# Designs tried in a protein design chat: VH-VL binders against q9h9l3. Part 349

Target 1, 176 residues: q9h9l3
Amino acid sequence: PRKMVAIDCEMVGTGPKGHVSSLARCSIVNYNGDVLYDEYILPPCHIVDYRTRWSGIRKQHMVNATPFKIARGQILKILTGKIVVGHAIHNDFKALQYFHPKSLTRDTSHIPPLNRKADCPENATMSLKHLTKKLLNRDIQVGKSGHSSVEDAQATMELYKLVEVEWEEHLARNPP
Short names: E, the ipSAE of ESMFold2; O, the ipSAE of OpenDDE; V2, 0.75 times the mean of E and O plus 0.25 times the DockQ between their complexes.

## First folded at step 19 (VH-VL)

Design y108 (framework fv_fezakinumab; at its last look DockQ between E and O 0.92; V2 from the best seeds 0.00; counts 0 for: pae E 2.4 > 2)
Fold by ESMFold2, look of step 19:
Structure y108 (fold): chain C 176 residues (1-176), chain A 123 residues (1-123), chain B 111 residues (1-111)
Amino acid sequence: as target 1 above (176 residues)
Amino acid sequence: QVQLVQSGAEVKKPGASVKVSCKASGYTFTSYFMHWVRQAPGQGLEWVGWINPYTGLDFYAQKFRGRVTMTRDTSISTAYMELSRLRSDDTAVYYCARSGTYYYDSGPRFDPWGRGTLVTVSS
Amino acid sequence: QAVLTQPPSVSGAPGQRVTISCTGSSSDIGLGYDVHWYQQLPGTAPKLLIYENSNRPSGVPDRFSGSKSGTSASLAITGLQAEDEADYYCQSYDSSLEGWVFGGGTQLTVL
């Protein structure tokens, strides 16, 4: 069987007015929720907006952060050949500048059976916070210190497990 | 109208270097990857590498590492590929080609391509 | 030489169906990476024909189609026409080489 990991990233603002999202933290957990990778990452562009109230990233985190090119190499080695679970995961891959195979990608923001379990319209885009509260009885992203990518990756894996059997069978019969 | 306009043909001697340019228009230059692909006479396509014009991040095919450098000038929307220590088997048409940075915008496909720049290496 | 294997040539009469295969390995197509196809008319740059296995860009006739299964992909051309005479290349990503890879190319001749 193909191994599975979950990923979550935190972004900072680069470019004019800080509107471009650039990778500043990445966390990867295995199927059991054990942390395989968790690093602060120094973007190759000047940080205009740390977005701290959402990202949890502060200037001090960047002092010893791993340069983007090195971190990307480490991350891609972990992801290669694995089923990767994320929430709105296209943003994570965009920030990594990497195209993971669609057949090995699972996006908890777009799984109809998961929405159905949460009493949401099947094709709606639901936030990780909302799904986690509804289906796991947990509050994540609490407070004003920003999100934890470890917490978010772990929640994402737990959500996927709720529909894993059904969704894997669906994808086997309906390859993307 | 998205276009990639490449510099003119070059004739070089073995051991020299060549720098090919690719000027982009009709789209936001920094929002897409730029790839370089070559085609020797009568042969197929060979990927050389890519650059992210926004960050300057580059990656090269293994056989070109140490001989190729990819750069860009965002003020004139132009990407460059420089190949050093030329040999006769570097004679080829060198294409630039654009790809997206994630699936929901343009994905990993190459579209468009430049018309190519012939580089001839001979004594 | 080429990472992806294509037949060197294929031919067909006008109106016929032809198929061009593209065979990779467990580190590229077999790992799930998408296949893209390019048409190269004589003396011109390649042009995108099929992307992400089976999608046609605007302006490509529906007689061109693509599919992927296992470690292989296929380009099919039905209703073959004289203007289809060109070289055809498949392309994917290979994790072992950490880069984009092409097939060796297939020369299509319309009889």
Scores: ipSAE 0.583, ipTM 0.855, lowest interface PAE 2.4, mean pLDDT 92
Fold by OpenDDE, look of step 19:
Structure y108 (fold): chain C 176 residues (1-176), chain A 123 residues (1-123), chain B 111 residues (1-111)
Amino acid sequence: as target 1 above (176 residues)
Amino acid sequence: QVQLVQSGAEVKKPGASVKVSCKASGYTFTSYFMHWVRQAPGQGLEWVGWINPYTGLDFYAQKFRGRVTMTRDTSISTAYMELSRLRSDDTAVYYCARSGTYYYDSGPRFDPWGRGTLVTVSS
Amino acid sequence: QAVLTQPPSVSGAPGQRVTISCTGSSSDIGLGYDVHWYQQLPGTAPKLLIYENSNRPSGVPDRFSGSKSGTSASLAITGLQAEDEADYYCQSYDSSLEGWVFGGGTQLTVL
């Protein structure tokens, strides 16, 4: 049995119109929800849009932020060889410029049994906030301060635990 | 039509440096990674490194760290690979190759490839 | 030098089926990373032949197929044709080396 971690990243907007999502914070928790990593990350490009209302990132957070390349190395050391759980995790990996093996990836935004448990269409893409409220009776991403990547990572892990046995069995029968 | 056009053949002496260029066209240069792969005469393919043309961030194989520098000029959609302190065993055809940024965006597969640039290192 | 292991050469007569193996380790194919295959005709640059284990790019005939299991991958060519004579390379990612790796290449001769 491989170790399992959950990841959540916050992005800021870079590029001419801020349409490029750049990593600005990354949080990783273990199976029990303990924080293994939580750092603000300095994008290699000029930040055009902090997306604060969603990301929770402010200019002050970038003053002592970890340079992207350094942070990436740290994060990859944690993720390598592990089952990585995330919500819409492709965004996180893309921002990290990293390719995690598909067989070791778990995306809670694409787990039919999880949606079924939440009385949602199995093939629909539900938000982390909605699933967390419905299945864990917990409110996340509340307020005007933006998201907490630690909180989101923890919620993602807890959601996965609800369907872990069933989903792992499914994947064993149907490898990606 | 996606195309990678590389600079011409180079002849260098040991200890010198060489800089190979790769001009991209037919796609958004900054939306894909650019890789460099070399092939010594009669030998296999060897990955040298890659660069994100958007950010300029680069990653090199351990073998080439400290000796290779990858850069880009986004204004002309051109990637560069410079190899310094050349040795005879650096003689090879050097290829640039494009890859996607994630699985749904062409993934880590290399497509297309440039036609290659022969770099000959001889005394 | 090659991290992935391929047979140096394979041969077959026109119309036959040939297979090229690609053996990796627990830090690349065995870890779950996808395998890609490239065809290199004599005097030309490599061309993508198979991506993500078993997918064919447009223009690649269906007589080319790829598979992956455990720490190894395989390229199969059915209905072998003279034009298939080339070098074939498998590729994956190695987490321990933090980089992409190629097989040593296989020279396919059509008899």
Scores: ipSAE 0.899, ipTM 0.944, lowest interface PAE 0.6, mean pLDDT 95
ESMFold2 (binder alone), look of step 19: mean pLDDT 92; pTM 0.938

Design y109 (framework fv_fezakinumab; at its last fold request DockQ between E and O 0.79; V2 from the best seeds 0.88)
Fold by OpenDDE, fold request of step 20:
Structure y109 (fold): chain C 176 residues (1-176), chain A 123 residues (1-123), chain B 111 residues (1-111)
Amino acid sequence: as target 1 above (176 residues)
Amino acid sequence: QVQLVQSGAEVKKPGASVKVSCKASGYTFTSYFMHWVRQAPGQGLEWVGWINPYTGLEFYAQKFRGRVTMTRDTSISTAYMELSRLRSDDTAVYYCARSGTYYYDQGPRFDPWGRGTLVTVSS
Amino acid sequence: QAVLTQPPSVSGAPGQRVTISCTGSSSDIGLGYEVHWYQQLPGTAPKLLIYENSNRPSGVPDRFSGSKSGTSASLAITGLQAEDEADYYCQSYDSSLEGWVFGGGTQLTVL
């Protein structure tokens, strides 16, 4: 079986109106929750909105941040060939300007069995925080200091593990 | 309709530079990536690089790094590819082509394509 | 010299079925990256024919189909028509090159 990793990224706002989500931190954990990658990343464009309350990113984090292209290379090297688990993972990959194979992508925000376990509508998009609390009895993204992408990636992996067997079987029968 | 209108044919001497333009219309220029692909006479397609028109972030094929520069002018929805230190083997039709930003829009497929710009490098 | 390998040419009579193979490697198709196909009529720009292995864009006849398995992809054309005479290119992403790659192209001749 292919190796599995979970990814979570924090974004800042760039562009003229700050509407573009640019990668500012990326965390990758392995199946056991061990951190494989966790770096602050310097966007190629001027940051208009740090979105600190949510992202946890502050200006000081950008001082020694890894330039985007370098970080992208590092991240892609880790992700290549692996099953990548994430929550609303399209945001992460879009920010990375990367197209990970669909067949190797797992988005916990779109796994009906996961929502079912959490007594949520199967077709609803539930937050990582909600699913984590409901299924893992763990509080993440607590406080106003921003999210921890490591914590979120770990939670994402743990959530996926709850439905891994069922979902992998489903995907085998219904390849994306 | 979505259109990519490219600049006209170019004739250059070896060592010179050429800058090809690609004007996009019919869609939000900054919402899609722009690729450049070239095709030498009687040869296949060769990917040159791509640019995110919103951010200006570009990536080039290794073969062209150091000689190619991709830029954009968002005010006129135009992408540019400049190739320097031209050689005879740079003679080709250069295409711009659009791709999406992720699978939920267009994904990595190239569509549409410009009609191409012939660049001839000869002494 | 193309990263993806295609037969240089294929031919078929009208109404026949032809297939064009696209052989990649462990760093592109073999890694699961999607394959796209393009049709290039003589003297024209390439046109998207198949995307993400097997999907047809609007306007592409169902005579065209794509498949992918392992390190290879295939384009099948049924009910071959004269207007199908063109060059066909497969495309994928190569992780080692960090970029998109094309096949060498296949010239389809309708006899």
Scores: ipSAE 0.942, ipTM 0.965, lowest interface PAE 0.5, mean pLDDT 96
Fold by ESMFold2, fold request of step 20:
Structure y109 (fold): chain C 176 residues (1-176), chain A 123 residues (1-123), chain B 111 residues (1-111)
Amino acid sequence: as target 1 above (176 residues)
Amino acid sequence: QVQLVQSGAEVKKPGASVKVSCKASGYTFTSYFMHWVRQAPGQGLEWVGWINPYTGLEFYAQKFRGRVTMTRDTSISTAYMELSRLRSDDTAVYYCARSGTYYYDQGPRFDPWGRGTLVTVSS
Amino acid sequence: QAVLTQPPSVSGAPGQRVTISCTGSSSDIGLGYEVHWYQQLPGTAPKLLIYENSNRPSGVPDRFSGSKSGTSASLAITGLQAEDEADYYCQSYDSSLEGWVFGGGTQLTVL
């Protein structure tokens, strides 16, 4: 039987004008919300914009951060063979320079039954913060000191559980 | 028009090195991965490795680690593959091929391919 | 040697249906990684034919189709035409090898 994990990443700006998003933190939790992985990651390119207001990443976090190639290897070992849940998850896979099997990927930003439970249009893209407040009665990403990828991964897993039975049955009948 | 133009055929002796180039045009070179694939005469396709042209980071198939080096020059949108300590069984056509970096933009499939560079290793 | 197993050759008459199998393992196709197919005409580079199991890029006729089940994938060609005579390769990702893997290729002959 396949195990399920949730992932969330924080990005910093690299490249011209800091417009390229590069991985600087990754958190992975299990089905029960226990933390399996939570590391600061040093991008392989010069950081132009820490994006601290949203990422929570500061220069001091990078001093002892795990180099990207090593961190990627550690993360992929955890993800391999598992159903991976995330919010706008393909941005996370892009930052990891990796493509997880579509049949093992769950994106809470694109699950129509989840939007319906939140009284949102089924095909709208809703923020994690909005869905979490509406469906779990929790505030995440509070303030302007940056997001917590652990908090966000945990919220993402709890949101998926609300539709897990229905959505897993749907995917079994309609393979991606 | 997206295009990959490879350098011309090479003839090398055993023990030498070869460096093959792949010039990209018609797209943002640093926004896509570049793969190298070889095909020995009458044989199938064999993946050699890939480079992220944005970061310069490389990932090689285990068989080629220690003998292959992949680089790029972003100022001329060109990727390179260098294979050292050549043997006669390295005789092959070497292709470059582009893949996406993002699910919603090409994904992992290889498209397009270069026309290939024949490398012949012979005494 | 090829990591994914394909028959070395298949043949069919014009108008017929042929299938080409591609068998992998529990670390590639069987783990869930998608299968891509490439057509290689003699003396030319491979060309993308099917991606992510069953998708056709623009310019590929709908008589080409792909499917995947368990550790195997199939390429089907209906309404076989002389121009379909080529070599066909399947491709996937393998987690144990940490890289991309190809089948050994299948030579399609149109009788």
Scores: ipSAE 0.890, ipTM 0.940, lowest interface PAE 0.6, mean pLDDT 94
ESMFold2, look of step 19: ipSAE 0.845; ipTM 0.923
ESMFold2 (binder alone), look of step 19: mean pLDDT 91; pTM 0.934
OpenDDE, look of step 19: ipSAE 0.925; ipTM 0.954
ESMFold2, fold request of step 20: ipSAE 0.832, 0.873; ipTM 0.926, 0.936
ESMFold2 (binder alone), fold request of step 20: mean pLDDT 91, 91, 91; pTM 0.927, 0.938, 0.935
OpenDDE, fold request of step 20: ipSAE 0.942, 0.942; ipTM 0.965, 0.965

Design y110 (framework fv_fezakinumab; at its last look DockQ between E and O 0.94; V2 from the best seeds 0.85)
Fold by ESMFold2, look of step 19:
Structure y110 (fold): chain C 176 residues (1-176), chain A 123 residues (1-123), chain B 111 residues (1-111)
Amino acid sequence: as target 1 above (176 residues)
Amino acid sequence: QVQLVQSGAEVKKPGASVKVSCKASGYTFTSYFMHWVRQAPGQGLEWVGWINPYTGLELYAQKFRGRVTMTRDTSISTAYMELSRLRSDDTAVYYCARSGTYYYDSGPRFDPWGRGTLVTVSS
Amino acid sequence: QAVLTQPPSVSGAPGQRVTISCTGSSSDIGLGYDVHWYQQLPGTAPKLLIYENSNRPSGVPDRFSGSKSGTSASLAITGLQAEDEADYYCQSYDSSLEGWVFGGGTQLTVL
């Protein structure tokens, strides 16, 4: 009945000592992994730390990046009314300055059946890289050049599909 | 103690502008959204908009776009709402209210509220 | 006009149970956005009563409860007391309006 998408964001450091995480890239894929959105985003605050080894963001990416307010509008139009899958996804919503309905939110970092399939403690917070290697036999986030939010969003959707039936049934029994 | 202290009552004529202040204390001002909500005499609550004090990003309800400006001064932990081209139906109590930016902190609820600032637009 | 619809008034005797409804649309409550409730005593600012559909902040007695289903939410007050006499507002987010929205308010009278 409701369309499903996966999102992943890359953050840079703003604020004192670069400790505040600000949105600098966002990728959204559909259920089949096709890219619906993939943009570099210019934060409204001065970038102190590009965090390149994790974010993959370099100064050159910001030259023609979409200003945050415009990008936020574009992203929210895609997300509205959809089930949104992500990994530690509430940090993505915080960076978007938006609260997506909890009933339409799926967080692969906190799905006990997914952890169980990976032979991990059910209540542990597992990294996307670890789950993807264990359950999909794929290496993501390889090297020191940073993550790809397209790759990460696609991996997140594939992981969710492994537990989709069980987890959707669980959420139906336990609505927020 | 988390507290929001608002500026005093204002009386304005139609066509003028008013700027209401809301001073925050007892929390990290830049870590939470600040909302503005108004209540005309004998009527209900109406959301005007919000500002993120960290970024300065503002979003306004459609009814107020073009007439409202929300700003802040982080050095004194104070948010401002300015409403221009005032009309008689802008007479209301204007409240500031805090909300969280993150589900695992304060979340999307208004707590606390300021005590309100009465703005009277009289002909 | 309020975006969320509440009855203008409800009443009950001390000790009784009352329910205040809050009806939205497919773009707010019906889309899954949470409902919050505020109590406004005469001459005062609103005060948070229930957040995220059913949670009580510290200091709110458990005789206040909230629920949400479909496009509607409900505030229930059991063991009604004289000091519960106030106006009650529901609140949610509406994606079509791109903003927070309130109900029109319900005046609770304790008989």
Scores: ipSAE 0.755, ipTM 0.901, lowest interface PAE 1.3, mean pLDDT 93
Fold by OpenDDE, look of step 19:
Structure y110 (fold): chain C 176 residues (1-176), chain A 123 residues (1-123), chain B 111 residues (1-111)
Amino acid sequence: as target 1 above (176 residues)
Amino acid sequence: QVQLVQSGAEVKKPGASVKVSCKASGYTFTSYFMHWVRQAPGQGLEWVGWINPYTGLELYAQKFRGRVTMTRDTSISTAYMELSRLRSDDTAVYYCARSGTYYYDSGPRFDPWGRGTLVTVSS
Amino acid sequence: QAVLTQPPSVSGAPGQRVTISCTGSSSDIGLGYDVHWYQQLPGTAPKLLIYENSNRPSGVPDRFSGSKSGTSASLAITGLQAEDEADYYCQSYDSSLEGWVFGGGTQLTVL
């Protein structure tokens, strides 16, 4: 069995009106929730919107942030060859400008058994916050200080573990 | 109509540099990656590298690292590939090709391609 | 040079079915990366023929099909026509090289 990690990224707004999402923090945890990576990342473009209320990113975090290209290399070394779990993970990979194999990707925002367990429509896209509260009885992303990517990554992994056996069997029968 | 228009053929001597251009039209230049692929006469396709026109991030095949430089001018939707210290075995048709930024966009498939630019390196 | 392995040539008569194989490794196709196929007519630039293993772009006839299994992919052409005479290239991504890779190309001759 392949090693499994969970990833969560925080984005800031760049480009015109800050509509482009650029990677500003990345957190990766292992199957047990141990932090393997957690760095602030400096986007290659000028930050227009820190999106602090959501991202938790502030200007001060960018002072010593890791340049994007360097961070990308570090992150890819961790992700390569592993099953990567995330929530709405396509946003993370897009921000990383990275293609991970579909067969090695697990998106907790698109796992019908997980939604079913949470008494949600199977084909609906539920928030990480909602699923975490419903299934783990834990509050994440609380307050106005912004999200913790470590906390979100850990929650994502724990959610996946609830349906891992069932979902892995499903994927084995129905490979992407 | 999505189109990639490349600069004309080049003839260079060994040790020289060549800079090929690729002008994009019909789509948002900064929303797609631009790749460069070359093909030596009678040979197969060889990936050289790509650039994100929005961020300027570039990645090169290991073989070309240190000799290739990819740049872009977003104001005119043009990508550039410069290859230095040219050798005879650099003689090839050089193509620019577009790809998406993620699977939900247009993925890592190359579409469309420019018509190619022949670069001849000879003494 | 090519990381992906293709037969150098295949041939068939009009109306026949031909297949072109593309064999990769554990760091590209075998790792799960998708395969794309390109058709290159003589004297022209490559054209996308199949993307993400089995999808056809608009304008590509349904007699072209692609599949992937394990470390290999295959392009099948049914109802072979004279206009299909071209070079065909498979493409994938190699994680060890951190870049895209092509097959060596297959020259298809229509007899």
Scores: ipSAE 0.895, ipTM 0.942, lowest interface PAE 0.5, mean pLDDT 95
ESMFold2 (binder alone), look of step 19: mean pLDDT 91; pTM 0.935

Design y111 (framework fv_fezakinumab; at its last look DockQ between E and O 0.90; V2 from the best seeds 0.86)
Fold by OpenDDE, look of step 19:
Structure y111 (fold): chain C 176 residues (1-176), chain A 123 residues (1-123), chain B 111 residues (1-111)
Amino acid sequence: as target 1 above (176 residues)
Amino acid sequence: QVQLVQSGAEVKKPGASVKVSCKASGYTFTSYYMHWVRQAPGQGLEWVGWINPYTGFEFYAQKFRGRVTMTRDTSISTAYMELSRLRSDDTAVYYCARSGTYYYDQGPRFDPWGRGTLVTVSS
Amino acid sequence: QAVLTQPPSVSGAPGQRVTISCTGSSSDIGLGYEVHWYQQLPGTAPKLLIYENSNRPSGVPDRFSGSKSGTSASLAITGLQAEDEADYYCQSYDSSLEGWVFGGGTQLTVL
């Protein structure tokens, strides 16, 4: 059985209008929720919008941030060969400019049994915050300090664990 | 119509540098990755590297690190590959090829390809 | 130098079925990375033939099919036609190299 990790990334806005999401923090936790990686990351482009309200990223966090290429290497080393769990994980992988095998990817925003368990439409895209509240009775992403990628990664892993057996069986019968 | 138009054939001497261009049209240049692949005469395809035209992030195959530089000019939707310290075994057709950013778009498949640029390195 | 292994050549008569194998390793196909196939007609640039193991782009006839299992992938061509004579390349991603890799290519001859 492959090892499983959960990932959550925070992005800042780059580009002329700050519309491009660039990786500024990445957190990775193991199956038990232990932090394997948590670093602020310096985007290769000038930051136009820190998106602090959501990302929690501030200018001070970028002073000693890990350069993107270095961080990317570190992160990829952790992810390689693992089942990677995330919420709307395509955004994380896109920000990493990385492709993870579909067969080793688990996106909690697209798991029908998880939505069903939360009394949500199976084909709807629910937020991590909502699912966490509904299924774990826990409030995340509260306050004005922005999101905690560690907290979000942990929540994502816990959510997946609720449907792991069922979903893994489904995937075994229906490989991507 | 999505097109990748490459610069013309080049003839270079050993030790020189060559810069091949690839002009994209028919799609948003900065929304897709650009790859470079070369093919020596009578040989197979060899991946050289790729660049994110928006961020400028580039990654090269280890074989070419230190000799290759990939750049882009977003104002004219053009990608460039420069190879320095040319050797005879660098003689090849060099292709640019587009790929997506994740599986929800085009994904990692290469489509389309440029028609290629022949680079001949000879004394 | 090719990371993925293909037979150098295959041949078949018109109307026959031919298969081209692509063998990888535990760091590419065996790790789960998808396989793509390209057709290169003589004197032309490669063209995408199959993507993500078994999907056909628009314009590719259904007599072309792809599959993947374990560390290997396969391209099958049924109803072989003269215009199918070309070089075929498989492609995947190698995690150890952090880059895309191609097979050595297979020359298909239609007898």
Scores: ipSAE 0.860, ipTM 0.931, lowest interface PAE 0.6, mean pLDDT 95
Fold by ESMFold2, look of step 19:
Structure y111 (fold): chain C 176 residues (1-176), chain A 123 residues (1-123), chain B 111 residues (1-111)
Amino acid sequence: as target 1 above (176 residues)
Amino acid sequence: QVQLVQSGAEVKKPGASVKVSCKASGYTFTSYYMHWVRQAPGQGLEWVGWINPYTGFEFYAQKFRGRVTMTRDTSISTAYMELSRLRSDDTAVYYCARSGTYYYDQGPRFDPWGRGTLVTVSS
Amino acid sequence: QAVLTQPPSVSGAPGQRVTISCTGSSSDIGLGYEVHWYQQLPGTAPKLLIYENSNRPSGVPDRFSGSKSGTSASLAITGLQAEDEADYYCQSYDSSLEGWVFGGGTQLTVL
């Protein structure tokens, strides 16, 4: 009975040609979808591409954003010791520059029973938007203003709940 | 082919600073973290900290905060560790070691290691 | 003192099996962080031996294996050979120290 949280991050492009994904927003929700953390985060390096169409991040958001080192500390305190649910979650951990235990990590982009419920190939990587529409009858990431990490984290938790019993049982038999 | 080449041995007096280098080859330097680990003579391994060579973001073990600075020069694929206000118990071999940034590409394990740089602090 | 506890030494005869324990706490191994093992031959840098509890990198013989349970991990060496005589270190991440931690090391002697 470890506690669970869901996380979602929004990234901006940094480094040469804006190719590196750097953390610019992070949202964490509890099992019931209540927001535990939601901050805009200032990357430690120059932003080359805000990627606003997908990230929802604009220059204005960075004016009072929490510096990366401080935000990382706050976020890691919340994640420590918890089962962390996310979608393509290892990208979120990479952006946080942190390795969460694999045994406490749940990635809704790689759960075969979840794909099966969505009538998708079990080994396919499906987008959060697609799974949410098919399985929750909800539209997320609507429009051109970018994604909401709060909305995405909440959707991710609800998706996990659809397969939680089956998947936790599977992992107990097959430790990662 | 992946290789970490460290600078030569250093002898320092208490109160001085030392800067050790670690030159990477055979891989994309900015795609992996660089760690520093020390080993006092006849003793075990002690993690000092790490740097993300891409961003320059660094994180130090609590024991070394305020005395260690980790930097890099991406144009020559070289990481640096500087330790200030040296004391006799800083005498150790200082290793650099590479880790991944991503579980699907090396993950957190340290591989490879440099051969080490002996730093001797004596009055 | 090392954060992870290893026996200071172990020994075995050629061909035998030995195990090296690594015991952590509720802030490292017990919190779920993976364990890695390194071999350090005399006068050399450590070399990766086992990663993420039980995986062998290329070039490490099958007679080396790792496991983890609860707050502890174990390195097993079967078919013991003279060249296995070395120091062995376990490693994990510790959340309370906010960093990587090593065991104190185990000297393996081949009798």
Scores: ipSAE 0.847, ipTM 0.927, lowest interface PAE 0.8, mean pLDDT 93
ESMFold2 (binder alone), look of step 19: mean pLDDT 92; pTM 0.939

